# Designs tried in a protein design chat: VH-VL binders against Peptidoglycan synthesis regulatory protein ReoY 2 (reoY2). Part 35

Target 1, 183 residues: Peptidoglycan synthesis regulatory protein ReoY 2 (reoY2), of Halalkalibacterium halodurans (q9k656)
Amino acid sequence: MGKWVSVAEKRQFLKWFLTQQLKRKDAKRILEYLLQHYHLLEQVMFTEEIRGRERTLVISTLQSDEPGFAFYLYRRKIEDPIRALGELQANPADPIYLILHFHGKAQNHQYLQMLDSESREYIKRFKQFQAYKEETDSLIEAVLIENEKKMLLQQIDEALDLKDERRFKDLVKKLQELDRRSS
Key: E = the ipSAE of ESMFold2; O = the ipSAE of OpenDDE; V2 = 0.75 times the mean of E and O plus 0.25 times the DockQ between their complexes.

## First folded at step 17 (VH-VL; framework fv_pimurutamab)

Design bb5 (from b1 with light chain D93E; at its last look DockQ between E and O 0.04; V2 from the best seeds 0.00; counts 0 for: pae E 11.6 > 2, placed apart)
Fold by ESMFold2, look of step 17:
Structure bb5 (fold): chain C 183 residues (1-183), chain A 120 residues (1-120), chain B 107 residues (1-107)
Amino acid sequence: as target 1 above (183 residues)
Amino acid sequence: EVQLVESGGGLVQPGGSLRLSCAASGFTVSSNYMHWVRQAPGKGLEWLGIIYRDKSTDYGNEFTSRFTISRDNAKNSLYLQMNSLRAEDTAVYYCATEKYGDSYSEFDYWGQGTMVTVSS
Amino acid sequence: EIVLTQSPATLSLSPGERATLSCRASQSVSSYIHWYQQKPGQAPRLLIKDASNRATGIPARFSGSGSGTDFTLTISSLEPEDFAVYYCQQYSEWPLTFGGGTKVEIK
């Protein structure tokens, strides 16, 4: 298993990908054009890296956080699929690098086997990093909320001891707001 | 032999407009990335902008409102439209080629330059 | 916008001497630097691309080195035709920018 992928494999996967709802609906036209023009599809290479001097298409489904469409050509970012299609039509012999973003990409065996080893490793590292980031952010938020609660409770006790009704009411309101944030 | 020949320079008053031309021979402008670069007298080089193979453009930040790069494929020529000219636009203007492919913004071919003088 | 600072502004040397020209970037540009030579009344000429690779037809006495923020153009033994102004150019990000130039003049 290497970087070579048959046209039949590319066609089968892109037909499956097109069953998904795209974030940019007009980007569908590019994939349909590739499926209809086997010489262009022959030039398609799946990757996870924007390639500097090569043509790189980025197409995303609705469930992705990524931009719906981008076409990178010599560090220029083209966001109009119709303009990008014109470039593909004008230069049919050049490589077409394709980055697809869709739900479950890191677990999609068919997609992963079409990527080179560098791109597969990138996806695995990104998945691990995202899990660590989410865990870390959750722990930090919990600590900050707990510390703020401790400070408010101490200040409420002080206001009660001094019979400062205005301060007490303000602090209780702040504590109620904090409880809503944490639930 | 690759050649780039700029023309259209001259004396123009502040606030005026001027269109520079760059005629190419020995290669096809529409197959490559074309740039404009200027050099004020006694000063260094300043990148103005690029026109891509699909005719879209990018500019240096100071030039986006006043300068327009365009291309005529039938004449194999590149153009720079300059509006609202100021004294600080006085310079020699060059067109330059960046080859499509495995090339990274190196300018292999330059024209001879055309002088623009903005003065009353 | 990345600022390239070239030093010295002027370098006065005799034929046969070694010239060392510096280009410093305001932020890292990896190896994304080109060097140009410009003689009076002429357009610039590409010398070195990607910090260290001589362009086609450039004599071996020209060499480039560096990465990150500090780059050097070296002319190992100056010939009479080498007295000119030299510019560095970065392509790490838009807009493309040039250094202010180093004038190599005959002493």
Scores: ipSAE 0.006, ipTM 0.480, lowest interface PAE 11.6, mean pLDDT 84
Fold by OpenDDE, look of step 17:
Structure bb5 (fold): chain C 183 residues (1-183), chain A 120 residues (1-120), chain B 107 residues (1-107)
Amino acid sequence: as target 1 above (183 residues)
Amino acid sequence: EVQLVESGGGLVQPGGSLRLSCAASGFTVSSNYMHWVRQAPGKGLEWLGIIYRDKSTDYGNEFTSRFTISRDNAKNSLYLQMNSLRAEDTAVYYCATEKYGDSYSEFDYWGQGTMVTVSS
Amino acid sequence: EIVLTQSPATLSLSPGERATLSCRASQSVSSYIHWYQQKPGQAPRLLIKDASNRATGIPARFSGSGSGTDFTLTISSLEPEDFAVYYCQQYSEWPLTFGGGTKVEIK
């Protein structure tokens, strides 16, 4: 399941990751500990999925929308990094699955190369989904603007019909503002 | 009994290359973390690098790009390839290993070292 | 890199005396410090692991203490065979580094 990644490669990547700002500052200690103890680092596998049979660390940067830290230990969620670290220290021979959330993760070649095939596919799908979402949101926004514009135009016509100069001027200003926002 | 025996040291000119060997016995090099450490005459110890069980390597500093650590499992031996040697590289070179199962970067076992002299 | 400063550079004592050796780190290394002994013409030998744990076969007269940035190696009563150079080494951060060493010599 997991792709083979060398200790040196893991070290290099995690060293870089540690230069990022973490949501949970105390989670940094876990990564530092892994770097200091390469027998544990050997057990680290990068993944994107939480599986119930795997002890999994989740660490996120400030730029991520994901929770800052979680440690899943056989379906138990631990939110205390100290406790998580203790468990790792107590069981150094067990696999460690690591999920990292950071900006540009989907475009980070080095990270993607360290992931297993399933996780890579997951990221790929997620990226596609995000792209679709962005497109959809953009379309929705465009439609909303168009509808608002139509409404304003109708109201302008009404104001003209009623010879309401004040209302006409106000509506025109609103339309101009809308046009500026949409450009 | 664990034993490490370095060889390959000698006199070399600046800019030259040298390959050191470390023959291990009493344990398997592929199952242990192996290190190179050097000591200039009358000076302290300097860590050069490590080779992990997966054969990947890390080195002590950016200047050790001239050095390459490798191993031959069949020969149960560790190697240090040194290129572009400088006078400052003159030192006794030690191979060292950690106790099996541990990775606390302690050097539990040492060879007796091999002397490398870089001089014109 | 983490710099380890050992003091004094040379310690002159007589057999039976207490030796206190210092190792100071440029930044905190927690307890990730080892001590080594090196006799003339020999390879170093591991003495203390993780600041305070004696390695296998090391006499009880050797002890280590400290955490963070300040560490101490103590020899309670010097034996003739204890006159050597002692090095501290950290593994808190890459690359691994050694102190400059303290030479314990006969007064």
Scores: ipSAE 0.837, ipTM 0.909, lowest interface PAE 0.6, mean pLDDT 93
ESMFold2 (binder alone), look of step 17: mean pLDDT 92; pTM 0.935

Design bb6 (from b1 with heavy chain N32Y K99R; at its last look DockQ between E and O 0.60; V2 from the best seeds 0.00; counts 0 for: pae E 2.2 > 2)
Fold by ESMFold2, look of step 17:
Structure bb6 (fold): chain C 183 residues (1-183), chain A 120 residues (1-120), chain B 107 residues (1-107)
Amino acid sequence: as target 1 above (183 residues)
Amino acid sequence: EVQLVESGGGLVQPGGSLRLSCAASGFTVSSYYMHWVRQAPGKGLEWLGIIYRDKSTDYGNEFTSRFTISRDNAKNSLYLQMNSLRAEDTAVYYCATERYGDSYSEFDYWGQGTMVTVSS
Amino acid sequence: EIVLTQSPATLSLSPGERATLSCRASQSVSSYIHWYQQKPGQAPRLLIKDASNRATGIPARFSGSGSGTDFTLTISSLEPEDFAVYYCQQYSDWPLTFGGGTKVEIK
């Protein structure tokens, strides 16, 4: 369970994270409070898993598709950052699990090194799935282009058989345009 | 009785190095947030940096390359290593504690200070 | 970094008078301001924490107020031991910074 992450490392990363715009502006108050009150920052553990038995804080930047803020405590969900901050202040010695959502997370080596091993593996598998999806989409596009090319060649043959010069010239132009797109 | 005693100050030439010590008694330094603060003659106070309980450190913007804060738990002591000293580093150097509890970044206990003079 | 500007630089008063010292921050620091007293030849001493809360053992004649960018330290009736230099310090953002000080001297 979890690698050692120093207070100085946590501060440096959270200062960087706060250069980005949050979906919930009031949630920045929590992170700023942690930066000012490092006895709480000592208790922060970075994760990707909501912890039903313990406190879990979820904060998202504007560029993320995730909800902007949530705080989970004993399976309760608190959506008010001010109330969540009060709970942190009341229990300063208890762990604070922190899930951050931001653009480029899967490629952020500093963040990945601060996560627990299960969270690191989840992000690796998600990145791998996206790469497979991108490769598959490229293959599908190539097939669609080839099918359109074959259709145009068939229509060109039909125009030649019918001696339809106007249609033949139009179809050849379309084929040439398609060949430029597939380069 | 809580006490902090700085030592190791003195006269040093520009470009030189000096190691300051802060000996603590009446408490365990590893349980607290410890700071260095300096005061140039006739000037105000300037925060240099902190050492956290896990021994990681943060510094003021101008000090990260030249100054290093460390701690020796066996000697119950805090240290400031200063390298590449300049005339502008001439000051009284204080160590101070920040106790966990009822306020944050407050300096409840200060040493008496040790004077560092950088001149040729 | 956050600059704290203290005024006046020097305040010349007689024992028994009220002293009013100002500290202005270059950006909002909420209430994250502490005040220190420094007597000649001594290290600083914490007076007021979080803008308005007296530290342990500080006499009631010392009070602090303000929020955001403007903060005030008030000494209601000066005693001989109060002639010293006073510093404000913020902890809203790093690096931690101090004001330039206000010297309270006997008239």
Scores: ipSAE 0.538, ipTM 0.803, lowest interface PAE 2.2, mean pLDDT 87
Fold by OpenDDE, look of step 17:
Structure bb6 (fold): chain C 183 residues (1-183), chain A 120 residues (1-120), chain B 107 residues (1-107)
Amino acid sequence: as target 1 above (183 residues)
Amino acid sequence: EVQLVESGGGLVQPGGSLRLSCAASGFTVSSYYMHWVRQAPGKGLEWLGIIYRDKSTDYGNEFTSRFTISRDNAKNSLYLQMNSLRAEDTAVYYCATERYGDSYSEFDYWGQGTMVTVSS
Amino acid sequence: EIVLTQSPATLSLSPGERATLSCRASQSVSSYIHWYQQKPGQAPRLLIKDASNRATGIPARFSGSGSGTDFTLTISSLEPEDFAVYYCQQYSDWPLTFGGGTKVEIK
């Protein structure tokens, strides 16, 4: 069950969110509708997970890597915001789960406070994963650069042994470029 | 029968404070959205704010700092705390109900109003 | 905020005549408009919901129409008890706002 959040808090957050650029422009209508109809807003719960039994809206900003819009209606995926809005209008008393994707989501204190405990844990894990990934990528890059340097050095030695001045100059240039990139 | 009865109005000096009450009967206030609306003498209606079922509130921008809406479910009552009162706050103050469900920001029931006069 | 302008400010008519009241919004409010009636010394009473739906107990002579920015309240044939002030109210955006009102008075 989602954390209890006041209508005022939801409203304030969604107003802020609407200042962001959405991937799906027509999804804005849904959020505006929720803001205009606090009866529905009361039914909104913020989450990070799609559950098959829950009516779930997914809305993403332009800066997100996630799809711009999806509406999951009891295991059916609806990609048309108009249709989704129609369903909300037809069933205003049913719970609405809302997943929002935006830049800095994991660091947004207000958003995190509105999430249920499970969703918060999910975000935390995701953040950890991202950190590990970044570290891993950095390590990989470092190893690749090191290997490339080793190879270049070997080739330089070979060029020297063969008295190939042109090749030597080219290889040295490449090595210098690589050093610049790694610094 | 649904009934709303406002009280607490009266004469107050500028800068003073006043707390209005709205006693509800015939329904449970916690099941409804509750509103305050005022009307200056000979003027139109002005929406002041709303209290939701979860007791959170929204106000007109000009009232947020001076007015506070609250609810006591045990007393089945609505309140309007008014601080730093000004002459322009002179008005009849109404409490109104909005039904939960298919209704959207429609004021279904009104009290008789209570008069607040801010004057030196 | 959304400003609602009602016209005319005063409408003088005789019983039995048709009354047409206008409410204009500063921006589109879709159909999110309600109409209220207020008699002297009384609280307002809900008349029309969502531009065109009569509230419970409201006589058939009252009707509402319009969408977007222009709305109309019509009283097909004025009864003596219909002489009052009428207000439109929007809920398309916060804060909720009322029109300035139209007074329907007896000629």
Scores: ipSAE 0.408, ipTM 0.731, lowest interface PAE 1.3, mean pLDDT 91
ESMFold2 (binder alone), look of step 17: mean pLDDT 89; pTM 0.916

Design bb7 (from b1 with light chain Y32W; at its last look DockQ between E and O 0.85; V2 from the best seeds 0.00; counts 0 for: pae E 2.5 > 2)
Fold by ESMFold2, look of step 17:
Structure bb7 (fold): chain C 183 residues (1-183), chain A 120 residues (1-120), chain B 107 residues (1-107)
Amino acid sequence: as target 1 above (183 residues)
Amino acid sequence: EVQLVESGGGLVQPGGSLRLSCAASGFTVSSNYMHWVRQAPGKGLEWLGIIYRDKSTDYGNEFTSRFTISRDNAKNSLYLQMNSLRAEDTAVYYCATEKYGDSYSEFDYWGQGTMVTVSS
Amino acid sequence: EIVLTQSPATLSLSPGERATLSCRASQSVSSWIHWYQQKPGQAPRLLIKDASNRATGIPARFSGSGSGTDFTLTISSLEPEDFAVYYCQQYSDWPLTFGGGTKVEIK
């Protein structure tokens, strides 16, 4: 169940969003048009999900890795903001779903409060998964380094027992490089 | 026929409060975008704010802290509550509306205005 | 806040003459400008929408032009009822702002 978001709240947030540089500069015109034509702004719903049977705008700031602009309309992807604006003007009573990509989105309380509940939970879960993946990768690398270190130490002991000075020096050099990779 | 009639103006002391009314006929206040605009004697026009269909409001920067726009759908009326009044608030106050269904910030219909004088 | 500067402040002309009124914006407003007429003791009256479109019931002698930062209201042949104050208004960015007005008065 989405939270009711007032026209005034939508306008305030979009004015803030437009202080940032867009990846696709001509997409700025769409947001400015919505701000000045609040009968359209009434129809705007913030989301993170492309709605296959409805109109969805995707607009990204310069710092985002996402595409700068896309407009999704039943089986079509429109990448020209002028054509997208024409569709909004022709169908002013239909919902306008808006996906915004910008730096710090997952930590932006105002934005998260305006999203539908499904989109809000998606961002929360994605952030948690990303942190878990980074922690797991670090643990795996630490285990691999420790196992290689144990193997090298055993081989160094063998080289000392056999008085193999060349092998000992080579193994110690390998151990020193492995220690530089850890702590 | 669209008509807008302001009332509630008058003389008020600095620091005082006043509530202006705008009675609408020929349309439903809740279906339109309603604005307040003022004009000091011999001066130009100044936009004060808007009330949207969902009852949320936006104001000119200087008016956010002291002025409140509201409406009463049962009475088909718009209100402007003005607090902490100053001499600079002396003006004729107009209510205005846009045509039904459009939002191009064009003020198609205006009331006659009501005079507010802030003086000791 | 977008500042609209109207010039001249006063334009003294005779009936039958052409009036040319200027409105300049402090930043680009595209074509998002309206023009109003106001007579003494009356509320403003919408004349021109979106720089160039006459409002319903406005005589053809009124025309508007311009885009970006420079806008013009033209009255091709002044009638006695046209002597009034004229204001431009922008809706490109909030807050909505008006120009300071041009008074068109009889010479």
Scores: ipSAE 0.500, ipTM 0.786, lowest interface PAE 2.5, mean pLDDT 88
Fold by OpenDDE, look of step 17:
Structure bb7 (fold): chain C 183 residues (1-183), chain A 120 residues (1-120), chain B 107 residues (1-107)
Amino acid sequence: as target 1 above (183 residues)
Amino acid sequence: EVQLVESGGGLVQPGGSLRLSCAASGFTVSSNYMHWVRQAPGKGLEWLGIIYRDKSTDYGNEFTSRFTISRDNAKNSLYLQMNSLRAEDTAVYYCATEKYGDSYSEFDYWGQGTMVTVSS
Amino acid sequence: EIVLTQSPATLSLSPGERATLSCRASQSVSSWIHWYQQKPGQAPRLLIKDASNRATGIPARFSGSGSGTDFTLTISSLEPEDFAVYYCQQYSDWPLTFGGGTKVEIK
């Protein structure tokens, strides 16, 4: 169940969103239409989940990794914004669920306030997951660097044992480069 | 029959405040989109703002921050609170409404207006 | 805001003549234009909806046309009661705006 959000608040937010660059330019028409037809805007609920029982618009900015546009109509996926708009116009009394993908949405307080509780929790979990992923990636990178360093050190020792001055110098340079990258 | 009747207009000094009322009949104000529009003497029409069914509002320009639109469902009335009035606010003020179920920003019904004169 | 320019400012005609009123928008407003009629001492009355649809009770002599930026209100044959000021209004963008009006007066 979506949180109650006023028409004025919805308009204000969507107006801001429209200042963003959309992946699908023709999707802009849908949002513009909603902004000017507040009887439809009243039906708009912001969400983060696609549910089979809900007609759901998905619109993404260029900075998002998500598809630019999709309209889910009771388990049917429509990729044509014109068709989607037509359906909205034909059924103005039905709820409209809107998923927006844009950079920093997880940190956008205004957006989060418009989401239903479930969607907010979803975003929160996603944010946590991303944080963990970043940490994990950082750890992996650190381990890889450490291993590479160990290998280089072993090779350096070998070069020294073999009195291979050229190889020694090359390996030392590589080690120095690795140290610079890891700092 | 839909009817809108504005009241509360009159003479006010610059910097003063005035509250206009719009009494509706034949429909419920809470179920319709309600607008205020004004017209300076001998001039055109200017949209001031709207109050939605959820009681949220939008206004015509940055200067309308001095104006507040509200409604009383029990009285089936629309209001326009005007503060810090200026000479340029002198106008006939109309309340208007859209027909039920539509949001095409068309003013289907109008009151007869109430005159506000801001003068020292 | 979207500026609507109406022309001419005044149109002097005789009863029975055809009246053509223009409304030009500063940017495209699709067909999201309404026309209103205002008689002296009266509130405006909705005349045409969405560029070309007559409002309820409006005589057939009134017609609207146009899209994008250029719109026209036509009165095929002026009746004495048609002498009034006509306004166009857009709802393509906020805030809602009106044209400056065209006064149709008797010649």
Scores: ipSAE 0.856, ipTM 0.926, lowest interface PAE 0.5, mean pLDDT 93
ESMFold2 (binder alone), look of step 17: mean pLDDT 91; pTM 0.933

Design bb8 (from b1 with heavy chain G101D; at its last look DockQ between E and O 0.72; V2 from the best seeds 0.00; counts 0 for: pae E 2.8 > 2)
Fold by OpenDDE, look of step 17:
Structure bb8 (fold): chain C 183 residues (1-183), chain A 120 residues (1-120), chain B 107 residues (1-107)
Amino acid sequence: as target 1 above (183 residues)
Amino acid sequence: EVQLVESGGGLVQPGGSLRLSCAASGFTVSSNYMHWVRQAPGKGLEWLGIIYRDKSTDYGNEFTSRFTISRDNAKNSLYLQMNSLRAEDTAVYYCATEKYDDSYSEFDYWGQGTMVTVSS
Amino acid sequence: EIVLTQSPATLSLSPGERATLSCRASQSVSSYIHWYQQKPGQAPRLLIKDASNRATGIPARFSGSGSGTDFTLTISSLEPEDFAVYYCQQYSDWPLTFGGGTKVEIK
């Protein structure tokens, strides 16, 4: 169930969104059409989930990792914005669910306020997951660097024991480079 | 029959306020998109704003921040609250509505207009 | 905002003559333009919807054409009651805007 958002608020937000660069340029026409025909805009609900029972538009900016455009008409996926627009025009009274992918959407207060409670929770969880992932990746990287450093140090010791001056110098350089990268 | 009747116009001093009314009949204001449009004497038409079915509003320009559109469903009436009035606000003010349950921003029905004169 | 420029400002013609009115938009408005007629002391009346569709009750002598930035309202044969001011209006973008109007007067 979507959260009630006023037409004015929707218009204002989508106007802002349209200032962003879209992956699919032809998808812009759909949003423009919605803004021009506010009876359709009244039917728009912002969401983060694709449900088989809902007409759902997915539009992404260039900065998003998501596909540029998709229109889910129940169980059918339409990738042509023109066709999607035609369907919206043919059925103006039906609800329109809109998923927008853009940089910083998880931190966009206005967007979050427009989402239904479930979608908002989804975003929250996703944000948490991303934070954990980032932390984990950082830890992994740190461990890898430490291990590499240990290996280099061992090899340095070996080079010293063997009086291999050339190898020693090379290994020291590698260690120094590793230290620079990790700082 | 659809009918719109504006009232509340008159003479007001600069800086003053005025509230215009638009009484609708033959249709329900809350079910239609309602507009205000004004026309200065001898000049063209200027769109002031819209009130949507959900009672949210959009206005024509940054200067219309002095204006507020509202409605009373019980009275089936539209209102335009005008504050900080200026001489350039002198005009005939029209309320208008769209005919269909869709939005093409066409003004199908108009009131007769009410004259507002801002003068010292 | 989108600026609509109407020309000519005044058109002087005789009854029975053809009237051609122009409306030019500062940017493309597709077909999202309407035409209105306003007689002295009266409210405007919708004539043409979406560039080319006559509103209900509008005589066949009125027609609209155009797309993008250039639009035309044509009155094939002027009747005495057609002498009025005509306005174009766009809804392609907010805010809604009107042209400056063309006055069709008796020559």
Scores: ipSAE 0.819, ipTM 0.898, lowest interface PAE 0.6, mean pLDDT 93
Fold by ESMFold2, look of step 17:
Structure bb8 (fold): chain C 183 residues (1-183), chain A 120 residues (1-120), chain B 107 residues (1-107)
Amino acid sequence: as target 1 above (183 residues)
Amino acid sequence: EVQLVESGGGLVQPGGSLRLSCAASGFTVSSNYMHWVRQAPGKGLEWLGIIYRDKSTDYGNEFTSRFTISRDNAKNSLYLQMNSLRAEDTAVYYCATEKYDDSYSEFDYWGQGTMVTVSS
Amino acid sequence: EIVLTQSPATLSLSPGERATLSCRASQSVSSYIHWYQQKPGQAPRLLIKDASNRATGIPARFSGSGSGTDFTLTISSLEPEDFAVYYCQQYSDWPLTFGGGTKVEIK
């Protein structure tokens, strides 16, 4: 492939990945086998896209919302890791595309550097979308707080005009609480 | 016929450095997994590290900071650069390879070894 | 780091006798164990691959068995050339490690 990803880099990352708990415990054996048989590990390419004409292995940690294990070959989906391992062993010279799902993937620079360019761009777009959503949610909260503050000030002014001392004190207390929340 | 010939050993002072060579014949070093292994006099075997076909390396943790494995494809040779040598590094140093097209970390072929003595 | 403990350290036997050499791992290594023979002044020689498979050119008197943590090298009838030091080696996890060796010597 075009970007150079060394066997040592793949091994280091997969050892780290295996410190996490997998959704499918038997999928651990596939990754352990790759770590011990670096001839196969040489064929591993990290991606975010299922390659229907080629072998694609999908493995997820417990903290991911994604399916725990799947193996795609040609037009078939294999959900049994033991059968998938048998196919990898039988065809050691063929590419092995690997999709890993784990918490913090979009912020993991080591992983992003090992991905192909299209997969890397997909994750960057997702990261940008999440940042925009957080910013929008924060803006909406700020507007809601400001509107509530304006309403309380208007109600305080009305209570003062009517000389309603109980209401005035209650509204001032609410305003003070809102000010602490907004700062 | 596969042959591995180590050279470059000798006497060095503590804190010194030394570069060992391993000349290969009968196979291509760049197409195979190459290892360094050492053996202190009267002691057992100790794995130092591997260089993969893509030239990346892995080491025993003790050696990562002081030893560097490299190769020269044009000379069909493997190298071990040893720095900050200590008396404990006194050993026979072997290069070894797995049988080509085989990747099960077995050492099918070994050189004769070269002796490194670290002493004042 | 996986520690391989070989026993006995020295095994004194006569030609024709059976030798049984033990290698125990500090954690499971499945069947990822190799065995080597080393004679004085020589490089090691691969004997057994993956716990039980004889390497090319190794006589049938050498056999290996075991899995998990307990492994055995057996020499069914010792020949004069079999008196040497024997090492086990694991490749289950990095760094690759060797046992301390068992010396098989003439009684």
Scores: ipSAE 0.430, ipTM 0.749, lowest interface PAE 2.8, mean pLDDT 87
ESMFold2 (binder alone), look of step 17: mean pLDDT 90; pTM 0.915

